Miniprotein binders against Pentatricopeptide repeat-containing protein At3g56030, mitochondrial. Designs and how they scored, part 14

Target 1, 310 residues: Pentatricopeptide repeat-containing protein At3g56030, mitochondrial, of Arabidopsis thaliana (Mouse-ear cress) (q9ly43)
Amino acid sequence: STVNPNPTASPGRRTCVEFDNLIFKAGSSGDFEAVRRLLNSRVVNACFNTTATFKFLTNTDSYSSSLEDLRRILPQTDAGYTRKHSYETLIARLCKLGRIDDALVLINDMAIGEFGLSTCVFHPILNTLTKKNRIEEAWRVVELMRSHAIPVDVTSYNYFLTSHCYDGDVAEASRVLRKMEEEEEGVMSPDTRTYDALVLGACKSGRVEAAMAILRRMEEEGLSVLYATHAHVIGEMVESGYYALSVEFVMAYAGKDKRLDEENLGSLASKLIKRKRFKEAKMVLKEMSVRGLRMGDALREFHEKNVLQS
Below, E stands for the ipSAE of ESMFold2; O stands for the ipSAE of OpenDDE; V2 stands for 0.75 times the mean of E and O plus 0.25 times the DockQ between their complexes.

## First folded at step 7 (miniprotein)

Design B9 (from B6 with Q17Y K70Y; at its last look DockQ between E and O 0.68; V2 from the best seeds 0.00; counts 0 for: pae E 2.0 > 1.5)
Fold by ESMFold2, look of step 7:
Structure B9 (fold): chain B 310 residues (1-310), chain A 120 residues (1-120)
Amino acid sequence: as target 1 above (310 residues)
Amino acid sequence: SPEEVEYLLKWALRRIYKLAEELEKLSKELGDENLLEAAEDLYLAEWLIYFALRKVKKGDTEKALELIDYAMKILEEAAKKLQEAYDKTGNEDLSQAADRLKRAAEELRKAIEQLREQLS
């Protein structure tokens, strides 16, 4: 059968996907000298490593041998960006595989080789550990960063904040926030993820008005950011059983943006109905009707049967 | 004037954080759930003051004042919970905690006064 492999590609010039496919084939067959050469040549072709670059490394038959071969060839890649990015990409891949100890081995390899160890190579390690609630290990990684004189950045602290605030641990979140304030003599600034975490933490502790005060300060980040934050907080509160607080949160912010109100109240009403919280759902739907907010078909049918036909 | 407000807010942050940790410990020792709630209130007040301090550094006087005003309301509610716990137990550590809370509130009150003068 005749297939059209890539009709729009220019002949004789490799794409980033083609480099990843070639590296996958070479690594899968054990040709690590080809892997090394492809890692170098892709950068010459303005093709950077992707999340697919080391996909041939898995938790199966290649578990031990493939990593040791990669440890042998990575120091032999071109110095500078190519080598540093190859290590970063491999560390991220190992973290996705849950192989944190192996990622730390690569950190040590970079340190010994003086290959440009920096804050960003630690991010996937910290992210993975905090998401898995391995907080003590994550702080030990921070200690490792400090032992190499590598600064801890806002992204690193945000991984801890996000984890603590998802757990509703206001005390531990405050301890992280204080560490952030002390870094660089108070120069380290919170970002969108910092605000998101603290809003959720305040809501989970039952302090909706504190959450709203923080959320109002996010307004300069743009409406799209506020939409994502609202959706995240609403979803988490309903999943955690904070039904009254979820209604209080949505109502406290309502009236500032009609599009946001439609998404927040509609999403909340749907989630409340799914959880069989019909009294709260009817309150939200009544408010949507009073404000002239659009409802989806399923939500409108519920409203007609349960609110309008009392 | 902005430097004095920053000084007051930094000092209030320090006092509120230490007090929150103290109330958390006392809550466990005394078995008083209201003290835990008061500690959580103080941690939230700390967050508001943290953001207020940043708004002061950027010259956002009205936004800073809104955050400090709410933090002050939280301190007032925490003071009521402290008084209730003191009335129940007679514990002198709670009297000392109330004094520390009063000092933090005074620093916030002074910051509010200076920020309102900037708005005029």
Scores: ipSAE 0.490, ipTM 0.811, lowest interface PAE 2.0, mean pLDDT 83
Fold by OpenDDE base, look of step 7:
Structure B9 (fold): chain B 310 residues (1-310), chain A 120 residues (1-120)
Amino acid sequence: as target 1 above (310 residues)
Amino acid sequence: SPEEVEYLLKWALRRIYKLAEELEKLSKELGDENLLEAAEDLYLAEWLIYFALRKVKKGDTEKALELIDYAMKILEEAAKKLQEAYDKTGNEDLSQAADRLKRAAEELRKAIEQLREQLS
């Protein structure tokens, strides 16, 4: 009766953090074969790369050599998802470092090697360029996508839209919207980020009513509202002196998400206090208290001094 | 017909956009910030009409009407600003712009009427 050896306890699945640490150590020491192996093992263990995966790559004297080594080993990773995901992660890291040209080199590597070049690979590049207001270069990247028969998605357009709206340039925002509309019918539908950008644009242009109208439309479409979207509206209302309206706004949207409520009401209260609108601030803080919402230290102190002792 | 409404909305969008660009230019030339605001309002109106157009395509006539109504209010306000600027400066370009805006508003009104007929 051959005693079947007890299946050895599968070595505890390494966490994403553990893999990142191991890759960091390997990359920092120049052991790129280890990096390759770890990238392969990571996917097998269902641990995806993170923004920290290639943190060992920095804008230092070793940058060029490390990048060269990475470019050498990435094609040697497991074909399919592992390789594609590794390229995507590294491209994102390069973008974070401001190395857009090198990111484009990797794009070219992917194209030549047929490593699964897709729209999402370009997102970090577009995001970085538009955030830096390098709009013309970003459009050149879009053309590069098209040249590789890669579809331009709503996310790509949203980067442009967000950039223009952040600057309050509603004209350029409109141009982007028209470009989106010119795409094949049904392919491009505005999403949460699209509406967020438009609300931002309306706010930055001082058009609170329009911002509210767009926000309402977003809700009617069943889209999730971002914290940032509410923050835009709250900020503009307070800046424009619509104190009563700002209170009404946060109250109207309260009750759906506790965390969101904490952020919205807390932010509004802080802004009102800064503007010496104590009456309205007290109203907001009272509501926070009644709802059992967490207050920051400064708000708590204000509440205790001005609301509870009065 | 829904197709006619779509046509009217598309036509209005183009006119509004062109007018907004003209107002931006005039604002720079005249140094008038009010004209810039009017231009911005027009771009916002365009956004609303764009959404309305999407609603029309989806058969949501009620929501389309609401959006168009709001856009019309914005256009009316912009028209007033243009008239005020004209009264102040005597610039004929502003008068022409105001007329164009009124025509765009009229097209939207026709769209509203057609959409209301569909609800009825």
Scores: ipSAE 0.349, ipTM 0.740, lowest interface PAE 1.2, mean pLDDT 90
ESMFold2 (binder alone), look of step 7: mean pLDDT 84; pTM 0.835

## First folded at step 8 (miniprotein)

Design B15 (from B10 with R54M K57R; at its last look DockQ between E and O 0.77; V2 from the best seeds 0.69)
Fold by ESMFold2, look of step 8:
Structure B15 (fold): chain B 310 residues (1-310), chain A 120 residues (1-120)
Amino acid sequence: as target 1 above (310 residues)
Amino acid sequence: SPEEVEYLLKWALRRIEKLAEELEKLSKELGDENLLEAAEDLYLAMWFIYFALMKVRKGDTEKALELIDKAMKILEEAAKKLQEAYDKTGNEDLSQAADRLKRAAEELRKAIEQLREQLS
């Protein structure tokens, strides 16, 4: 990662960061004709838009004259990739600002102009709404997708699943799975995010055996398990009093990813110590030492005084 | 046939969903927290039936059987909670819920039998 994308501002082609900076200055000063020209020229220079491209737009209120200027100039950008990607990037920015109604206006602009409306444009809208627990509005966006004959994909459903499962609402998560099952083509294949959400939901509902079964299926499919997902399973096992099982779980996954091992065993040891489960904690710390895993200061002190001393 | 197994699993999904909703309602009416736990068990069983359905559609009979077996074990736990609630109250709605659960389990057993025949 020491490759320099902008080596001392030499006279070569501009970098994507340089284009983003120029657009920031132009947009901040109200020079939207310069913004239009820069959106075109960056693509000619093999630079794609980034999350920083529309960073000059900071207003969270739905009223904004800057948006109206952007709505005027975006149709005037070069057709094809340039214009489509400019809309997609702006929609994502508006979602980050919480301006969902404005993002939906741009979706309508893309539909009317036939600028290549697709499923991925809706993803930041669904993500924002579900994270804010605006579930009914998110379903209305799904209906909008269908009105444009745009397929609802697994990623779209995963936003709902993740939100419901984070809240521990297994009933609503099950209703989403039922809707996924009812889709006719290409939507019913669960992916890593689907499994992660359901493991989280099982954990939040206190069902450690179900969470383990889902996690086992995920591993059998060759899918990577998020560190946060492992943490939730370990936490639920300890809360439920499954101390021996928690040790067995972290040992079963140990040896594949040293960073994951450090997080899993360290977290478990800390939780066991808090619960006064010193026998189990010593077993975990001994294993961390044997495997050469890094310990935090508190765990190292406990290990030196209680494991190495004995 | 694969279509018949898919039909049985879809039927079981819908039956279990309806039963879970009824157990949530009965939990509130009777003040029995274990019925809420049973409803959540049923929702979790739906998840394994959904995964089994995906495996049937891809022709992975071995994995489908494993997933249906897990769903069956979860249904058995829910049935125990339901029986305990019935023993405490004698409530006819709980007896009818138990009958619905038995019917959903029978649909899963039929799916298991057909899948095992495919392995032969």
Scores: ipSAE 0.690, ipTM 0.902, lowest interface PAE 1.1, mean pLDDT 85
Fold by OpenDDE base, look of step 8:
Structure B15 (fold): chain B 310 residues (1-310), chain A 120 residues (1-120)
Amino acid sequence: as target 1 above (310 residues)
Amino acid sequence: SPEEVEYLLKWALRRIEKLAEELEKLSKELGDENLLEAAEDLYLAMWFIYFALMKVRKGDTEKALELIDKAMKILEEAAKKLQEAYDKTGNEDLSQAADRLKRAAEELRKAIEQLREQLS
């Protein structure tokens, strides 16, 4: 019985949410010295920054002044993890705001100041650019990483891969894989996100069999399969008219995780009903019932009317 | 040697990529969607070869064999489809493409043989 040591939150320690609220108040009031102190105290109290930490920074009239103040105080935070983590969090916030150029300015600040610039600092930028289909700009950022002697990791490549696969562009996806293979700095091994992207690509290109093969490989590698990965396969199977196969698929993977099963079977049942595939839908719902899986209201109603009363 | 197998796989990747691009082009020129599907299959074959390459580098010969075999089967089927298309249209480009795919498959077969020798 490996007792997962639930770190007993000492009753007197501030939570991450409390720190975020305090930083929000300080930042909103223009008290950036307080922000600095709170960033330092946060790490000491083992409360890491969150996506809400710099939420006070918005695309308003105060944006420029607030950013300047942040750029002033971040170098004054505790050296090492605190400072690095603060920059990373702020860069992520800037990316969320669509301020990619300003994020790059902060990267330059880190480089000049030697504040621990690393691959992970670039991830939010790459993610944002690729999601917006600004692929060429994303590649320029990769070149920037290289110019700073920062290795390009699998995660970085996965952003490109995911973008192309989302579009069903298997050709461009293959080019990315080739680049990964040719990478000089160590052997890049595909991870969960890599496989997820490839499954997505296969699905979007209408290649369900290939998607299944890739998924099987993912399992063989001992990688955790994402909910999204199953959803891609289920969606494409139904879209392509593979109704019987979709049922077989969800049944084959059922029994490992109740929550996952509820999502997979429920989603499939809903899709089948929408396509008037009532026979298959009834099969899925029956299985859900037998397994004691929770059904949404709509599915439950359908089940009661069409399965239990028949 | 593992190095030789790696070379064969890299070679196959390059050849298959080129063929896939050519098939995409031909598909547009001839208005044949089946050729586009064949190109997509080739790209998928490349993915399996890529995976095999990673397994070879990790010393997992058994899994590498399985993956290469899968890629080889895809190539063989694609070659057959291209040959059939040639028989119907008389387009020599299709015949040449089919021959190239057969050769690529043969190279993968050699890789399989080498890997089997290492297990033995």
Scores: ipSAE 0.642, ipTM 0.860, lowest interface PAE 0.7, mean pLDDT 91
ESMFold2 (binder alone), look of step 8: mean pLDDT 84; pTM 0.845

Design B16 (from B10 with Y50F K70R; at its last look DockQ between E and O 0.05; V2 from the best seeds 0.00; counts 0 for: pae O 3.7 > 1.5, placed apart)
Fold by ESMFold2, look of step 8:
Structure B16 (fold): chain B 310 residues (1-310), chain A 120 residues (1-120)
Amino acid sequence: as target 1 above (310 residues)
Amino acid sequence: SPEEVEYLLKWALRRIEKLAEELEKLSKELGDENLLEAAEDLYLAMWFIFFALRKVKKGDTEKALELIDRAMKILEEAAKKLQEAYDKTGNEDLSQAADRLKRAAEELRKAIEQLREQLS
């Protein structure tokens, strides 16, 4: 092998994309020894597996054959991070393909081989099942975790909370919170995703004051309030007819982050215009102008025609 | 007394959850959407009680008080919806539900009293 001595022209250095392409070529040609070598060497090159790493595995007639070869070579990868992350990535790929049964076979492989089965390996399975609204199956996976003495973490519960709150099912979300409170450790701390789910659930149930109180708790916990979380609140306020409150909400948060202000006020103005709430939309656009916030083309045209002319 | 506050909050959670389930059933039986909304209020009150419980365990008494006060306000809204449904139907199950709500609120008031003693 040759070492490239010129760092500005590094033709011998591989990127994560190059590793994924090489793995795709090797897997597609049936060269699973090369796949094993590439999985090991990419970590040495400070490259992580990606969603593309196992893309050669598809839903085709040869699907189960390629999986059996992967099941043979994965135990032969370097122990520790390399092997564990390879299993995690493959499990996530199988979940994307809708093959939960095969993902569970890999869980069993890790258990028998003692390859470091832990909570995070189950996350793709729980995420997929809850997003597909297969809640009963997801709880059976939680039972499987417990049968292996694997603790259920906040991230695991968050998948359930997000699914229930997206559906507006505050009853089931509350039952998940009760289960979280009952955990043996007794100190399961809500995180950003926990609060995001509960804000959405409060909004879906039409309780905007509760949603704002939950957002206040996020900030007090030192958690960043994300654009998506603000978007949930703004959208539900407008959908529920809380037009005056929606304006008060964006004004209460204005002044801390100019980019966030542009997104929040712009989004609200657009939603108000769509709902034919032109008085409220003019108020928001006037405030955007006073604060020097940028507007998209459609908002700028509305502002010029309806606000600057008055 | 921190253990006493945790006990009160956990007991209130249990009562509120049972009451919310009862109100969902009564909403279906009576065809009354206000009872479903009251049940949803109760579930949201539980969320703030869960937050308060975690603050009590961390010793953050001021934040725990704020969260319990929020839960109390939500319970008051649920009580109004229960009263409206009772006025409309005369159903004695709703009167019994209102009594259960009062008992849950009393547990929260006792928790507030204990927490205020910790501040002073």
Scores: ipSAE 0.699, ipTM 0.905, lowest interface PAE 1.0, mean pLDDT 84
Fold by OpenDDE base, look of step 8:
Structure B16 (fold): chain B 310 residues (1-310), chain A 120 residues (1-120)
Amino acid sequence: as target 1 above (310 residues)
Amino acid sequence: SPEEVEYLLKWALRRIEKLAEELEKLSKELGDENLLEAAEDLYLAMWFIFFALRKVKKGDTEKALELIDRAMKILEEAAKKLQEAYDKTGNEDLSQAADRLKRAAEELRKAIEQLREQLS
């Protein structure tokens, strides 16, 4: 019984949400000294930054001044994890705002200041650029990493791979895989995200058999399948008309995680209903009921009308 | 041995996959919807075998047996459909495909026997 120690937040400790709210208020009011103190305090209290931490920074008239103030105070945060983590969080926020150039400025700040620049700091930038199909710019960022003697990891390559696979560009996906294999600094092995991308590519190309082959390889390598991977396969099976197969697929993977099962079976049932595959949909809903899985309102209504009254 | 069972299942998977692709192609060429259905059945069989492999690795022999048995039944039915199609069209490719499916089913039968021996 691995008791996942839910760290019982001692009643007197501020939550991550509370810190985010305080930082938001401070940042919005222009009290960046308070922001600095709060960034320090939250780490000491084991409340890490979140995607909401720098939510006060927006694409408004105050953007430039606020960013300048942040750039001033971040170097003044506690050295080590606090400072590094704060930069990472802010870089991620800048990426969300589409301010890639400013994110790169912060990276330069970290490099000059020796604030613990690492591969993970570049991930939000690479992710944003590749999602926007700015592939050439993303590769320039990779070169920037190398120039700073920062190793390019599997995660970095996976952003490129995912982008190409999403577009169904098998040739470019293959090129990325080759680059991964050619990396000199140790054997770069594909991970669960790598395979997820490949499954996505197979599904986007309408090749269920290829997706199966990839899943087999994952199993052989002892890798767990991601929720996203399941969703890709289910979607493609239904799209390709493999209704019976889709049912068997979700059934085969059911039983490990209730939430995952609710999502997979529920999603499949909805897709089947939309395609007027009522026989298969009823099978899925019946299984959900037997397993005590939660149904959305629409599915519940359908179940009551078509399964229970039958 | 469990290793032998895994080998048999993997072999069957490869054969079935190839046949499924061929049947899909043939269905398009001949305009025969029955062949497409047969191809779909083969894909289903492949998944059953795949999941059986997972169960074998986990030591769930009972579930593995059930899944292999389902796959085998699908293959046998598909083989019959192909034979019927051959009888109607005279296409030798269909006859060969039917034979290959029968052989794949036989390999699965061997796997079942080996797994049963492990349970005894």
Scores: ipSAE 0.029, ipTM 0.400, lowest interface PAE 3.7, mean pLDDT 88
ESMFold2 (binder alone), look of step 8: mean pLDDT 84; pTM 0.844

Design B17 (from B10 with M46L K55R K70L; at its last look DockQ between E and O 0.89; V2 from the best seeds 0.76)
Fold by OpenDDE base, look of step 8:
Structure B17 (fold): chain B 310 residues (1-310), chain A 120 residues (1-120)
Amino acid sequence: as target 1 above (310 residues)
Amino acid sequence: SPEEVEYLLKWALRRIEKLAEELEKLSKELGDENLLEAAEDLYLALWFIYFALRRVKKGDTEKALELIDLAMKILEEAAKKLQEAYDKTGNEDLSQAADRLKRAAEELRKAIEQLREQLS
């Protein structure tokens, strides 16, 4: 029983939330020296930056001045992890704001300053571009990574794969897989996100059998299956009219995780009811009841009226 | 040898990819949705072959066999669809595509035989 020692925050240490609030106040007031000190202090206190750390930076009139001040003080943070982590966090914030060009400027700052530029620094940019279907620009960023001798990892490829699979574009997904295979041997091993994307792609293309086969492969490789992966399959099965198969599917995977079962069976039951597949819905709800799974209010009401009073 | 199996799989990948692209083109030209489905099936087959290739590299022969078998089943189904389309349209390109697909399947079969020999 490896008790992951939750580092009991000693009662006197500031929380991540407290640091974020302090940084927000400092940044909002224009006290960037305080921001610098707080960025240093939080790492020393084992409170990592969060998505809220640079929340004071917004698309307002003060954006340009604030960014310039940040660019000035970040190089002055403690060398190593603190500085690198601060850049990564700010780049992620810029991506959230849709300021991709400015994120690239910061990457250049890191390169020139030798502040520990790595693959993970590019992930937020690739994620944002691919989500916005700016695929060509995303590939240019990949080339930029290569130009800096930064290795392209499976996570980077997964952003492209996910984007194509979301659209049901199995052809482009195949091209991405080819590129992954063309990389150095052993460097591009598919992970949970890779398989999740492929299951999604198969589902979106209307190939439920293929989706199931990919899911089985994922399990055989010992990879953790995401809730989202099951949801893709369930959704496509119901949409395609495979009602009996959907019931079999959720039953086959039931029993390992109560929360997962509640989500899978509950979601399926709701979808079946919406499709007026009451026979199958009743079967699912009965199973939920037998297993002692929690039902949402709507499902519970349906169960009481149609299963228990029958 | 594992190297020979890898070669066969890579060869099959290239052939199937090319064929899938051609089928997409033909589907647009002929307005046949069945051909598009066949192309999509071929792309999915590629996924399984990639998985098989990785398993071969890892020395997991049994799993590689299963994946190749799945790919072959998909190819066989696609070949039937192509034949049906040919019978309906008389388009020689479809006949040629079907032949190419059969050849790709044969290469995968050879890979299977080689892998079986290694288990033995």
Scores: ipSAE 0.737, ipTM 0.894, lowest interface PAE 0.6, mean pLDDT 92
Fold by ESMFold2, look of step 9:
Structure B17 (fold): chain B 310 residues (1-310), chain A 120 residues (1-120)
Amino acid sequence: as target 1 above (310 residues)
Amino acid sequence: SPEEVEYLLKWALRRIEKLAEELEKLSKELGDENLLEAAEDLYLALWFIYFALRRVKKGDTEKALELIDLAMKILEEAAKKLQEAYDKTGNEDLSQAADRLKRAAEELRKAIEQLREQLS
């Protein structure tokens, strides 16, 4: 059959892909004793679980026989890292399948067995629930975390902030910030994802000046800025009629990633042309040319007629 | 003292949050979109006040002052929208909301005064 060679693999040593393929075959054929042994032996071979490890588990019904068998064999894996990581990987797989109740059953299994519950196993559950706008359920999961004395971290709160801000719900985002402030000092230490969510929320509420202020605070703290967040600020500036400011923003923040600069400057130029802001569009196109940035066909035509010929 | 500034900011946070909720309710009741925009201004001001509180706790007085100044400018914009809605309707609930906003702004001004004393 097909071989997935790893160019760094030595003869006689299995790769992570090979272990995942063996586990897939074993799980698909119902050989869960082999699954257990492979989960143990891959760690001995310095090969850890991946997002493909439990790919044989599919969403054919609420409870497949595969999950029941996995629940039986996972406690029998080697204690410590092997067992903990196996649970973490399976919980993430169940969340990818949308099987949140099953993921919570595994949380309970880990709690009863004292297999090392930590905040990270809850992250995929919170992420999935907030993305699906099941916010009340997500808060109940937070209460479950507290019942097990599991700390709620900034990453956990960021899932809520991102969901609320994506919807433009600045009221709910503010309530999340209050909860973050009520936690220990370390939980309220905003990170890149916190600020990115708030910039998005300010943009969705039409508050370009607030979005700019938040973005400046990210940069003053030396935090990485998500490039998609720049695109949202640019779009809001044009929608709100801040044409000169949009050009200044793009010019001040360009230069870190040529491919993203091509998309952002090109998109701004297109938006300005659509709004008949030809003076500003010409400035953006001239700068794209000076920086060696690629243009789409329509922008190149406009540039040739209106910038190079004048 | 830093503890006095934290008290002032936390007090302002509580008042502004409650006021924002009231303005949302009044916006629906009166059908006034300008009032909804004022409520959103208040929520955004809360964001900067929360970050200012973090800076005060870390002793970063200069950055805390900048953040509170930004919040104050947003509150001033909300106050203009609230006054406009009151002028149009004469609604006494809006007059009470304006008083609450004034009190919250005064608490922030006291925090600014305390922070400026720390800078000198």
Scores: ipSAE 0.686, ipTM 0.895, lowest interface PAE 1.1, mean pLDDT 85
ESMFold2, look of step 8: ipSAE 0.673; ipTM 0.893
ESMFold2 (binder alone), look of step 8: mean pLDDT 83; pTM 0.830
ESMFold2 (binder alone), look of step 9: mean pLDDT 83; pTM 0.829
OpenDDE base, look of step 9: ipSAE 0.734; ipTM 0.893

